# VH-VL binders against Imidazole glycerol phosphate synthase subunit HisH (hisH): the designs that were tried, part 1

Scores and structures below are computed, not measured.

Target 1, 208 residues: Imidazole glycerol phosphate synthase subunit HisH (hisH), of Pelagibacter ubique (q4fnt5)
Amino acid sequence: MNVTIVDYNSGNISSVINSFKEVAKDKVNIEVTSDLNKIRSSDKVVLPGQGSFKSCVDALNAINGLVETLNEFTVTNKKPLLGICVGLQMFADLGYEETETKGLGWISGKVSKIDNQNNKFKLPHIGWNEINIVKESKIFEGIKNKSHMYFVHSYEFIPDDKSVISATTDYSSNIVCSVEKENIFGTQFHPEKSDKLGLKIIENFLNL
Positions, changes and structure headers below are counted from each chain's first letter, unless a header gives other numbers; Kabat numbers aren't used for antibody chains.
F, E and O are the ipSAE of ESMFold2-Fast, ESMFold2 and OpenDDE, as the mean of both directions, binder to target and target to binder. V2 is 0.75 times the mean of E and O plus 0.25 times the DockQ between their complexes.
[cut] stands for letters that were removed.
Atom coordinates printed by the task and the answers are left out, and those that the model quotes come from them; centres of patches stay.

## First folded at step 1 (VH-VL)

Design a01 (framework fv_cemiplimab)
Fold by ESMFold2-Fast, scan of step 1:
Structure a01 (fold): chain C 208 residues (1-208), chain A 121 residues (1-121), chain B 107 residues (1-107)
Amino acid sequence: as target 1 above (208 residues)
Amino acid sequence: EVQLLESGGVLVQPGGSLRLSCAASGFTFSSYAMTWVRQAPGKGLEWVSGISGSGGSTYFADSVKGRFTISRDNSKNTLYLQMNSLKGEDTAVYYCAKDYYDSSGYYFDYWGQGTLVTVSS
Amino acid sequence: DIQMTQSPSSLSASVGDSITITCRASQSISSYLNWYQQKPGKAPNLLIYAASSLQSGVPSRFSGSGSGTDFTLTIRTLQPEDFATYYCQQSYSTPYTFGPGTVVDFR
């Protein structure tokens, strides 16, 4: 099985790469690339992201043909894709971090700043927090409700259709921290930084 | 000020078709999901259909699935509901509403005044 | 589909009374529940969203509570303009569903 982690110059993704290789070992080939032919021929794709919504969308768009290839992989061919952190956020129609920026539009919704209730809660939302699993999800197989995942974010993805929400977390309000729509999966938290349970999520995705 | 104005409600024969419109103003129309909710005479509210801000996703109640189509023209700030194969049970006041979402949840924060559709022979 | 029920179906009350309306979901909807008020011949208006958040412009005598499957709307010191039909609505999953409504009648 061939799995590509999209390297679109979105900052440091070494933890994502290392975690996927640790889980895959020699059973699954992990490629780190933005090569369009490698992405098309992959069995699964991982879209990580580090930085602002705008900086990551701009970086993705800077590579000629990349967004079109990801759309073909994900929307047309319905192959599994996992978005991590800002990778999840880029599924949205629009993001408001820094500027109003168009996302991929794969799951209708917006990315907006967490309402921290007049600074009652600090931003970013950083550290370990419990997830509330709100529906069965393939990537949560073997993971108990109220498990702890690692977060570091100031913005949240608010989908138009809440049926895509697979998990939320409590910080100032209910924040969406995982979505699932057919072949499309995303986590706001960082499975690559979430210890053994984070690696289990990676394993579940690779076993799809 | 947010305003929603429905139009198109008339008397239609069973099996007929009708298109409702909702003109929106006072907000960035393309940034919000929109919905249609109906109310039969003397009965409660029934959600009919929803559409994402981009128009890329549409949702329907089982009672209208396959007969109704929801669409929007973001360049004209207008929402539409195309109703086909109309039945007597579709007789209702049809409201359009703005579907607002944020970290606090999803809710219909502004409603139009409604337009009456009567399906009768 | 998520089924919503309300209790009571109707109640008769006098100005100054405190009333409580309950809403139950057939499955957990977290706090994704809204309350709407509808007066005869008028469009519904939003009172409470996210189970307990009061909409701007709505009098503080209205309050909501609950999570999961059981929710309540409370109106304290009922005023003449509060005689209306009240609907709960889950916003957790499509198709969105409304409760059947509770009619608050003038005595």
Scores: ipSAE 0.006, ipTM 0.485, lowest interface PAE 14.1, mean pLDDT 89

Design a02 (framework fv_cemiplimab)
Fold by ESMFold2-Fast, scan of step 1:
Parts: C-alpha cells; structure tokens; sequence
Structure a02 (fold): chain C 208 residues (1-208), chain A 122 residues (1-122), chain B 107 residues (1-107)
C-alpha cells in the first residue's frame, strides 16, 4: 500500500510525516511529495496544511496540475483522502481568512473566523480540548467520546450540510472539528500532536 | 428585464466627497451581491468594491480602502458608493454591476449599468 | 494581489477570421477566470465565466479554455459586431483583477 503526504510548501509538516511513518512502520509505504504521478498511483492521500487558508490554497495552486490531480483522485476516483487542520478547511468552497479565497469545493461550506463573543474567548483556540463524536466515523473506531485532541486555529469550517459533521468541540460555540463524506475525511485538530489517541486516528485512516 | 441605472457622477474638486447611486429593477435585489467597477478615460477596467446580498460583507480594492464605503438599501433596491478624499486618479466612469451569487462571492458580473462619469479636477 | 496580463495588446482582423487572445495570471487561479467584451462607449458584457462556460445569449463562436495560469479566448468566424476590446478577469480571490485588455480592430 502506498500513501502520499502532499508536500506543497505550505509549512513545516515534519510532525505529520513522523507520525505517519511511526504508525506505518514497514507495512505501508509513506511518500512525501507533490509528484502528480505518485499522487495518482497512491492508495491514499494526506493533505496537511499550516498557515492561512489563502496561503495554503495559493501554494496548492502554484504547483501546475496539482489541484486537478487531487480532484481526480478524490472526486472522480473516490480514493481515501485525509485533510489536517487547514487541509480540512480547504475542502470548503470559500474561505474568508485574510482575503476572500476559493477553496477546493469538495464539501460545500465556508471558512470563517471563530466568533469569540466580543473577546470573551481568546483566539487562537489553542491547546487540548474534548471532541464530541456526533456520528459513527471510520477514523474514530476505538476512540471514546469526550477524548482530548490538540487544537491551534482561529478559523472554523462551517459545512452547509450538517450530515458530513462527524465531531464538534466546544469553544465559544459548537465548532466543527471533523468531517466525513464518503472517501473524504478531515480533522481541524492535529492528530500528529494528539499523543496516542491521535496516532490511533492515523492508524484508522491507514486501515481503511 | 434586469436593469441597473447609475447616477451622481459630477465634477468634484480634489479632497471632496461624492455619493453614487445605482437603482436596480427586474430582479430580487437582496438575492444578489453587487459591485462597482471603474474605468479611467482611455484605460482598462478596475474593480473597486463589492457587497454581499445581505449587506453584511464588504470588499474593497487597496486603492480606495479607507476612503470609499459601499452600502445598500434592499427596501429601495439601491446600491451606494460613498467616495471621500477624492484624488485625480479617481476620475473614471463608474459602473454598477450584479454579481451572480446570492450568499457567496462568485466574482463574475452578468449585468452592468450604463456608467456615470466622475471627474476629479480643479 | 493577482496580476493579469493579456496578449496581444491589440490585433487587426477581417470578418470571417478566427482569432485567439491569451490571458496569464501571476499565480494559479484554477478555472476562476472570466471574459468580457466592451464596445466603444458601452458597458462591458460577460462572455465566458469559469474559464470555459458560455454565458446565456452569447454566440457559440466564442469559446474559452485553460486552467491554472494560462487561458485563451477564441472567436471563430469574426462578425462585424465582434470588433471590440476584450478583458479577462480573475475571480479566485479579492481584490478582483482585470487584464489590461486586447483591442480587436478592423483590418
């Protein structure tokens, strides 16, 4: 089995790479690349993201053919894809961070600044927080409701169709922290920073 | 059918203020985002500002940010552009145009008004 | 900000000719590119949106193609009413930006 972590120059992805290699060991081949042929031939793809929505979308689009290849992999061929943090956010059709920017459009919705209720809550939402699992999800197999995951974000993804939401977290309001739509998975939290439970989520994705 | 009619363009001295209006008819005004696009004499098109159907989200080009304000009155089917601290570089025909989206910015403009000329000179 | 360039800046053509105008973005804009036609003294008209989608009422002799940074507008079998200035425009992110225009003149 081949799994590609897309390296599109969006920031430091060392923790993502190390966590996936730790879980995969010698059973799964983990490649870190933006090579279009390697992405097309992969069994699964991971789309990490660090930085703003705009900077990550711009970085994806700066690599000729990359968005088209990801669309073919994910939408046309329906192979498993996991988006992490901004990677999840880029599933949206529109993001408002810094500028109004079009996302991948895989899951209708928008990315907006968390309403911190006139500074009653501090941004970013940073640290460990409980997840509320609101539907059965393949990546949450063996994960108990109210488990703690690590967050660091100021913006949230608001899907138009709530049926895609697999988990929320409570910070100022109920914030979407995980989605699942067929072969498309995303987490707002960082499984690579969430200790043993985060590694279990990675394991669940690799076992799809 | 769909009609947009701009008004308010006149000669203004540098540093002055002016408010443009755009009267819309033939469609449900509140269902569409609206925009202002300008064109200096003999030059190309330049996007100026946009506003969502609700009026809650506004957007500006860097050249006008802090000086211009966009607003709308959905009960009167009217779009406005308040222009302050006018400069010679603001001399242009100002077009009102309809964005194709209801809630989200689609960014393409399917209907345009005839334009109104603003001249900033002394 | 995303800068748009067009080539050529002007061209001369005859009725019945087929012409191609190119548009280039300073960064990838996927398929979020639109084409407008402007006749002297008139407001612009939308011809094509989302790189290749023909606006309702626009003649089929107009077509658009491209993705990423490179886009083309093709007009086959030019008619007298097609002598105009053509603008590309990106709708990928704000601020929205137009190309400088391509003037299509009678030869």
Amino acid sequence: as target 1 above (208 residues)
Amino acid sequence: EVQLLESGGVLVQPGGSLRLSCAASGFTFSDYAMTWVRQAPGKGLEWVSGISGSGDYTYFADSVKGRFTISRDNSKNTLYLQMNSLKGEDTAVYYCARDSYYDFWSGYFDYWGQGTLVTVSS
Amino acid sequence: DIQMTQSPSSLSASVGDSITITCRASQSISSYLNWYQQKPGKAPNLLIYAASSLQSGVPSRFSGSGSGTDFTLTIRTLQPEDFATYYCQQSYSTPLTFGPGTVVDFR
Scores: ipSAE 0.005, ipTM 0.473, lowest interface PAE 15.3, mean pLDDT 89

Design a03 (framework fv_cemiplimab)
Fold by ESMFold2-Fast, scan of step 1:
Structure a03 (fold): chain C 208 residues (1-208), chain A 123 residues (1-123), chain B 107 residues (1-107)
Amino acid sequence: as target 1 above (208 residues)
Amino acid sequence: EVQLLESGGVLVQPGGSLRLSCAASGFTFSSYAMTWVRQAPGKGLEWVSGISYSGGSTYFADSVKGRFTISRDNSKNTLYLQMNSLKGEDTAVYYCAKDLYYDSSGYYPFDYWGQGTLVTVSS
Amino acid sequence: DIQMTQSPSSLSASVGDSITITCRASQSISNYLNWYQQKPGKAPNLLIYAASSLQSGVPSRFSGSGSGTDFTLTIRTLQPEDFATYYCQQSYDTPYTFGPGTVVDFR
């Protein structure tokens, strides 16, 4: 099985790469690339993100043919894709971090700043927090409700259709931390920073 | 219409074993989590066990953990409860029930229930 | 384990009355609280889920409220078919625990 982690110059993704290679071992081939032919031929794709919504969307668009290839892989051919942190956020139609920026539009919704209630809660939302699993999801197989995952973010993805929400977390408000729509999976938290349970999520994705 | 029909409840001696079945119809069985809830004669409801839509995740009340096993056969639209090392306090009507939400694992309201099957553990 | 308590354990009422049943959790369960009705010899029926959401087909005289640890079920203008036992149930964490029930009888 061939799995590509998309390297689109979005910053340091070494922990994502290391965690996927650790889980895959010799059983799954992990490629780190933006090569369009390798993405097309992959069995699964991982879209990490580091930086702002705008900077990551701009970085994707800067590579000729990359967004078109990801749309073909994900929307047309319905192959499994996992978005991590900003990768999840880019599924949205629109993001409001810095400027109004068009996302990939794979899951209708918007990305907006977490309402921290006049600074009663600090941003970013950083550290370990419990997840509330609100529907059965293949990536949460063997993960208990109220498990702790690692977060670091100031913006949240608000899907228009709440049926895509697979998990939430409580911080100043009820924040979406995982979505699932057919072949499209995303986590706001960082599985690669969430110890053994984060590695289990990676394992579940690779076993789809 | 949604229907759940339990079977297998009988008189059994302490220390014995029994398997309950729940036949489901009228909905896509493989898309919903299922549960067993029991009620001792004249007493309240007690949740016993739950299973995810795929059968990959199972959950048990502390009173039955290690003695009971829950399983499902999605090709037969059937839920099972294997009960081992039965005790007098396991005497109850056992209900099979369906989760309300498609793919729900967190909320578990039970929207449809079977009529129940009586298990009596007595010598 | 999360413990659930209900009060009163029983109440007597007349048709046309409005009644309130309370449910308390031993720890915060957010809004993961469901209400069921059970008539003698019958299986339970779901009335309310997520603390305040009315199940399809359930009469609007039933309503739920609350969050955290304190919850209420209200039945306005009680009808003859409403004399039953009512149970709350938390779905916040396993094991999913039921309250001990409240019996609603004729006065």
Scores: ipSAE 0.005, ipTM 0.445, lowest interface PAE 16.2, mean pLDDT 88

Design a04 (framework fv_cemiplimab)
Fold by ESMFold2-Fast, scan of step 1:
Structure a04 (fold): chain C 208 residues (1-208), chain A 123 residues (1-123), chain B 107 residues (1-107)
Amino acid sequence: as target 1 above (208 residues)
Amino acid sequence: EVQLLESGGVLVQPGGSLRLSCAASGFTFDSYAMTWVRQAPGKGLEWVSGISGSGGYTYFADSVKGRFTISRDNSKNTLYLQMNSLKGEDTAVYYCAKEGDFWSGYPEYFDYWGQGTLVTVSS
Amino acid sequence: DIQMTQSPSSLSASVGDSITITCRASQSISSYLNWYQQKPGKAPNLLIYAASSLQSGVPSRFSGSGSGTDFTLTIRTLQPEDFATYYCQQSYSTPWTFGPGTVVDFR
């Protein structure tokens, strides 16, 4: 099995690479690349992201043919894709961080600043927090409701269709922290920073 | 103000054991990975071991794997390095260091370091 | 393991000079390269992370560049407090590895 972690100059993805290699061992081949043919031929793809919504979308678009190849992989061919943090956020139609920027449009919705209730809550939402699993999801196999995951974000993805939400977390409000739409999976939290439970999520994704 | 203070370094016989401590203050300790880096007298830096914020994840350099154990007590804001089966080549100043600011999106660098504690392994 | 090398191993410079230190990785590490400064008898201090990002509080005379296998640290208008050993470190894959260091002497 070949799994590609898309390296599109989205910041430091060392933890994502190391965690996936840790789980994969010798059983799964982990490629780190933006090579279009390698992405196209992969069994699964991981889309990490660090930085603002705009900077990550701009970085994807800067690589000729990359967005078109990801659309072919994900939307046309329905192969498994996991978005992490900003990777999940880029599924949206629009993001409002810094500027109004178009996302991938794979899941209708918007990325907006967390309503921290007039500074009653600190931004970023950082540290360990419980997840509320709101529907069955393959990536949560063996993960108990109220398990802790690691978060660091100031913006949230608000899908138009609530049925795609697989988990939420309680901070200033109910924050969407995981989505699932057919072959498309995303987490707002960082499984690569969430200890053994995070590795379990990575394992579940690789076992799809 | 972030502060890290190592303690426990002493002279130990080869084959002996020693536990180092690092007392942390000025940041939310359980939200950051911690690391131990050593430096032999007159030599360069060598990464030894790392531990995740919760303590569930540990990593070791091959030179110490099986002999050293890293742990943390988040209720006491303290990092530990248990060193067993010590060898002469383990002689070094041992630094504890904090993972970089996660908000920057670039973890896996060490933004604050303690003063170090000297471990000498000699007969 | 990823091997890190630095060039030169030592250099002598005068206050006001601009100097460059090179770091090379044995394989591509993208931009996952950090630079540290260590003064005699002191702990290391972070200067630059992710190849080119200046750590808060570090003077702007320090800059980093490079990607893949070749990286450079530049210090413009060298000051007396810049006498130190400089280390690069890769954060692409564990184990984390440091370069052997470059000693900057004021001679």
Scores: ipSAE 0.006, ipTM 0.447, lowest interface PAE 16.0, mean pLDDT 88

Design a05 (framework fv_cemiplimab)
Fold by ESMFold2-Fast, scan of step 1:
Structure a05 (fold): chain C 208 residues (1-208), chain A 124 residues (1-124), chain B 107 residues (1-107)
Amino acid sequence: as target 1 above (208 residues)
Amino acid sequence: EVQLLESGGVLVQPGGSLRLSCAASGFTFSSYGMTWVRQAPGKGLEWVSGISGSGGDTYFADSVKGRFTISRDNSKNTLYLQMNSLKGEDTAVYYCARGYDYVWGSYEGYFDYWGQGTLVTVSS
Amino acid sequence: DIQMTQSPSSLSASVGDSITITCRASQDISSYLNWYQQKPGKAPNLLIYAASSLQSGVPSRFSGSGSGTDFTLTIRTLQPEDFATYYCQQSYSSPYTFGPGTVVDFR
């Protein structure tokens, strides 16, 4: 099995690459590329991202044919895709960081700044925090409710349809930290930075 | 007091099917992962299958994968093991036990209470 | 799959003896190892979890030690009710696996 981690200059993805290779070992071939033919021929795709919503969307659009290829892979052909951090956020139809920016539109919803309640809470939301698993999800198979994951973000994805939410975390409010819609999976936290439990999530995705 | 009571063990022909049940009492059933462990006459313990408290995560030993399914009904405090395509090698006392933890490396993966066992014999 | 082995396969002992049973995992399982006792005709009972934690109600003469791949169960001042079969079991990863057992019988 071939799995592509999309390298679209979305910030430092070394931890994502290292964690996927650690879990895959010799059983799964991990490619790091933005080559369209490699993405098309993959069994699974990982869309990492960090930085602003706008900068990541702009970076995807800067590579001719990349968004179209990801739409074919994910929406048309229904192959498994995992979005990490801003990768999850880009599933939204709209992001409000700095300016109103159109996302991929794979899951209707908006990306907005976490309400920190008049600076009662610091941004970014950074460090280990508990996840509340709100429904059974393939990527959470073998993960206990209230497990700790590593977060670093100032914006949150708010889906219009709450049925896609697989986990939340408590920080100033209930923040969506994972979504699942058919073949589309996303985590706001960084499984690649979440120790053994994060590696279990990566393993679950690879075992789809 | 925690109690686990297995039932359903009988003589079955090779290729047949059988469903075992385990009735749980004395604890909040849905809060615990559950397991099936078997023991062939005069032999050692073999882990068969485990299920999370919610029933969403299931795991199987390679020897039974594809033939057995584990399920639970938390409203009835009951654990099930559906056994299909039975082989002579499946002849064993089947125990249900509490405490299977589906998270790798979890210290909660120990089996602290066991039922009395139910004997399944697969023979012609 | 993680394979478990036990040594010895059987041993003979007298009341009052101290005995040691060893368990080896085919790979590093950290401290995710449990020990069970099974008396003839009965279900197993948990003695030790997490390599060294004594289960509530189990006599203090039982102790466990080890980490990684090598583990030991020690029974001090063996009592008549301790003549049984002892199994180790790893809970590090699925599928969970038991050792083949060690039979402790009268000398």
Scores: ipSAE 0.000, ipTM 0.425, lowest interface PAE 18.3, mean pLDDT 87

Design a06 (framework fv_cemiplimab)
Fold by ESMFold2-Fast, scan of step 1:
Order: sequence, then structure tokens, then C-alpha cells
Structure a06 (fold): chain C 208 residues (1-208), chain A 122 residues (1-122), chain B 107 residues (1-107)
Amino acid sequence: as target 1 above (208 residues)
Amino acid sequence: EVQLLESGGVLVQPGGSLRLSCAASGFTFSNYAMTWVRQAPGKGLEWVSGISWSGGSTYFADSVKGRFTISRDNSKNTLYLQMNSLKGEDTAVYYCAKDRYDILTGYPFDYWGQGTLVTVSS
Amino acid sequence: DIQMTQSPSSLSASVGDSITITCRASQSISSYLNWYQQKPGKAPNLLIYDASSLQSGVPSRFSGSGSGTDFTLTIRTLQPEDFATYYCQQSYSTPYTFGPGTVVDFR
């Protein structure tokens, strides 16, 4: 099985690469690339992202044909895709970080700044926090409710259809931290930074 | 004033089907996960099924999985439990209950209905 | 599935007594343990949620404690209306499971 981690020149993705290779071992081939033909021929795709919504969307759009290829892979051919952090956020149709920016539009909703309640809560939301699993999900197989995952973000994805929410976390409010819609999976937290439980999520995705 | 009213409990033959309803009022029904809990005569409480606020996620106890389905109609503030392939062991008072926290599931049940008795017997 | 046990299965007490009921989970459930009271012929009512939080309207003589696998419900200065069956319930993961109940009866 071939799995591509999309390298679109947006932040340091070495932890994502290392974690996927560690879980895959010799049974799954992990490619790190933005090559359109390799993405098309993959069995699964991972879309990482670190940095602002705008900077990641702009980086994605800067590679000719990449968004079209990802749409074909994910929406047309319905192959498994995992978005991590800003990768999950880019599923939205609109993001407000820095400027109003159009996302991929795969899951209707918006990305907006976490309401920190008049500075009662500090941003970014950084560190370990518990997840509340609100929906059965293949990527949470073997993961207990209230497990700890690692977060670092100031913006949240608010889907219009709440039925796509698979997990939330409590910080200043109920923050969406995982979504699932058919073949599309996303986590706001960083499984590559979440120790053994994060590796289990990666394993679950690879076993789809 | 939160109120939950179950209906539909009757005597039914083994192998039969029955649909229970729970009418909700006094809170924003569409914001809360809902659950069904049953109690066999002289026995303790057993969780049966749960449904997310939107109806998009459903959960079942192993004893009823594949036989029961849970659904909701948020426009009518009503929760349903469709019971198929009924067994004698399904004889119980069935309660609907409201999750304490909005849009989340997996938390305490703060309000319960009066219950409706389902008897499965020949 | 997470199994819940309660001790004792029943107890006899007098008005004014203080009683303790214990609940054990087969694995760690953090603090996601709730306590319910049920009187004959009535639906259960929530007393304590998340191990130690008192539900609104519940008298302060009720208290809960514990985390992980071991939990307790304490009723101080038992009143006549407290003679009932008490259930613990884990809300950590589905299927949500209840303990078998503890009957608190008049002596």
C-alpha cells in the first residue's frame, strides 16, 4: 500500500513523516511529495499543516494542479484522506485567520479565532488536553474517551453540519478537535506529537 | 420546566416489532444528545442506546445491536426507539433521558421520563 | 466493556445515620462516574455527576468522591426520603454501564 504525505512547502513536517514511517514499518510505502501523479496513484493521502490558514492555503494554491488533484482524489474518487491541524482546518469553505481566505470547501463551515472570553484563557491553546469522543470513528478504534492529545492552535474549525464532529475538547468552550465525513478524516490535535495514542490513530488510519 | 414523556409500550409477541416515542419539552431538544435506558422487572438499570444532537451518530449496547435502531425528529422534539426481533429478555420499563451537556454525548443524564412498559411474552 | 460493581448490595439504616456506598470500575474511568437515586415506581434522578459535583437541587448531605477505579457516595444525617436504591454509572465510554445498585432500607 502507498500513502503520500503532501509536502507543499508549508512548515516543518518532519514529526509527521517520522511517525507515519514508524507505524508503517516495511508494510506500507510512505512517500513525501507534491508530485501530482504520485498523489493520484496513492491508496491514502495525508494533508499536514502548521502555520496560519491563509499561509497554508496560499502554499497549496501555489503548486499548479495540486488542489484539483486533491479534489479528484478525495471528492471524486473518495479515497481516504487525513488532515492534521491546519490540514483539518483547510476542509472549511472559509477561514478568517489574517484575512478572509477561501478553503477547500470539502466540509461546509468556517475557521475562526477561539473565543478566549476577554483574555480569561490564553492563546494559543497549547499542551495536552482531553478529547471527548462524540461519534464512533475508525480512527478512534482502541482509543478511550478522555484520552490526552497534544494541541497547539489559536483558531478552530466550526462545521455547519455538527454530525461530522467525531471529537471535541474543552478549553474556553467546546472546541471541535476531530471530524469524519465518509472518506475524509481530520484532527485539530497532532497525533504525531501525542505519544503512543497518537501513533494508534495513525495506525487506525493506515488500516482503513 | 423540562419534561420527557414516553409512549408505545405494550404487550408484544416474541419476534415482533415495536416503536417507542419520547416527546420532549422545556429545553432546546436539538442541542442535546438523548438516550434510552431500560429496567427489567426487579432488576437494575441497563443503558440501551444513545443518539447525538443531530441524529448523525448512534450507539448501542451489545444486547440490542442489529435489532434496535434509535432516531430523532428535531422538528417535532421527539426521540424514537425502533425495536425488532424482540425477545423475552427485552421485557422492561424503557426510559428516555436527556444528556446534561449540549451537543456532547457521554455525560450524565439529568432528566428522565416516567417510563413505558414493554412486555414480550407469548 | 467496562464492568461496574457496588458494595454493599443492600444496607439497613436509621434516620440520622451516615452511610457510604462504594462503586468500582473494571478499568480507569478518570472522574466520569455519576450517581443516581431511584425510589419505588419512579424514574431515577441524578444526584452527583463527574464523581463529586452536586446536581442542582440536591441536598448538601449527599457527596461523592474518588477517581480512577474506586468511588464513594456518602449520605450524612440520613433523612426518611433517602431510603431508595442508588446506582453508579460510568460515562467514560460506550456502552455506558450501571452498577447493580445498592438498596438502602429502613431498619
Scores: ipSAE 0.006, ipTM 0.454, lowest interface PAE 15.1, mean pLDDT 88

Design a07 (framework fv_cemiplimab)
Fold by ESMFold2-Fast, scan of step 1:
Structure a07 (fold): chain C 208 residues (1-208), chain A 125 residues (1-125), chain B 107 residues (1-107)
Amino acid sequence: as target 1 above (208 residues)
Amino acid sequence: EVQLLESGGVLVQPGGSLRLSCAASGFTFSSYAMTWVRQAPGKGLEWVSGISGSGGSTYFADSVKGRFTISRDNSKNTLYLQMNSLKGEDTAVYYCAKDTYYYGSGSYDWYFDLWGQGTLVTVSS
Amino acid sequence: DIQMTQSPSSLSASVGDSITITCRASQSISDYLNWYQQKPGKAPNLLIYAASSLQSGVPSRFSGSGSGTDFTLTIRTLQPEDFATYYCQQSDSTPYTFGPGTVVDFR
């Protein structure tokens, strides 16, 4: 099986690459590329990214045909896709980090700054925190409720349809940390930084 | 002959450096995460550091972060712990241990099921 | 970091006794708790993983229970080889942490 991690010049994705290769070993072929033909022919796609919502959306749009190819893979052909951190956030219709920016629009919703209650809570939300699994999900197979994942973010994705929410975390308020809509999966936390439980989530995604 | 053998423990002066090795045999070394656990004389166990099977992810206790580095050479079935800026409180027996996680296991129960004999590091003048 | 505490820190018992050791986590760790036995001058050996699963080769007189924050290790009909130090350890998140240990001495 072939799995592509999309490299769209969004910063350092070395941890994501290393974790996927660690889990895949010799069972799954991991490609790191923005080549449209390789994405189209993949069995699964991973959309990581570092930076702001705007910088990542702009980077995707800067590569001719990339957004169209991802739409074809994900929306038209219904193949599995995992978004990590800003990758999850880009599923939204709109993001408000730095400026109002249109996202991919795959899951209706908005990305807005976490309400830290006038600095009562620190931003970014950084470190280990418990997840509350709110519905069955294949990527959480074998993961116990209240497991700890690693977070580093100042913005949150707020879906319009709460049925897509698979997990939340408690920080200043109840924050969405994982979504699932058919073939589309996303985590706000970083499985590549979440130790063995994070690797188990990667394994579950690869086993879809 | 499933086995872990540590080596490298010696007397070192404060501020010095030392590298410990752990030789693994009898299992597919590259498939498993590995860890270092230490025990000061007459004291309890303290987890020090861990590394994924590929070597791509590393983890450290706060007491050693920035001073210790963990690495592995899967072609030689060997785990390493590079210890820099050693302090008196680093004096301990250092154990190498195998973590049960590996890809395809289907299991989320992680524990240290195989331990080496330990190697004593003394930090003193 | 998750802090682990054990009670008692030591206990005295006789062969044939049944004993219980408790372990508490500062926050919920589900059932990601392991128990190890250590004899003087030796490396630890695994007794129980996932709070209640007995490791292969470990006598059935050892049993574990609990979830969340409160856990127990029970040794039924204590044998001479059971006089040792026992440690609990959480594997929920890094840094992994051990309890301070419980010394089981001959009375």
Scores: ipSAE 0.005, ipTM 0.477, lowest interface PAE 14.0, mean pLDDT 88

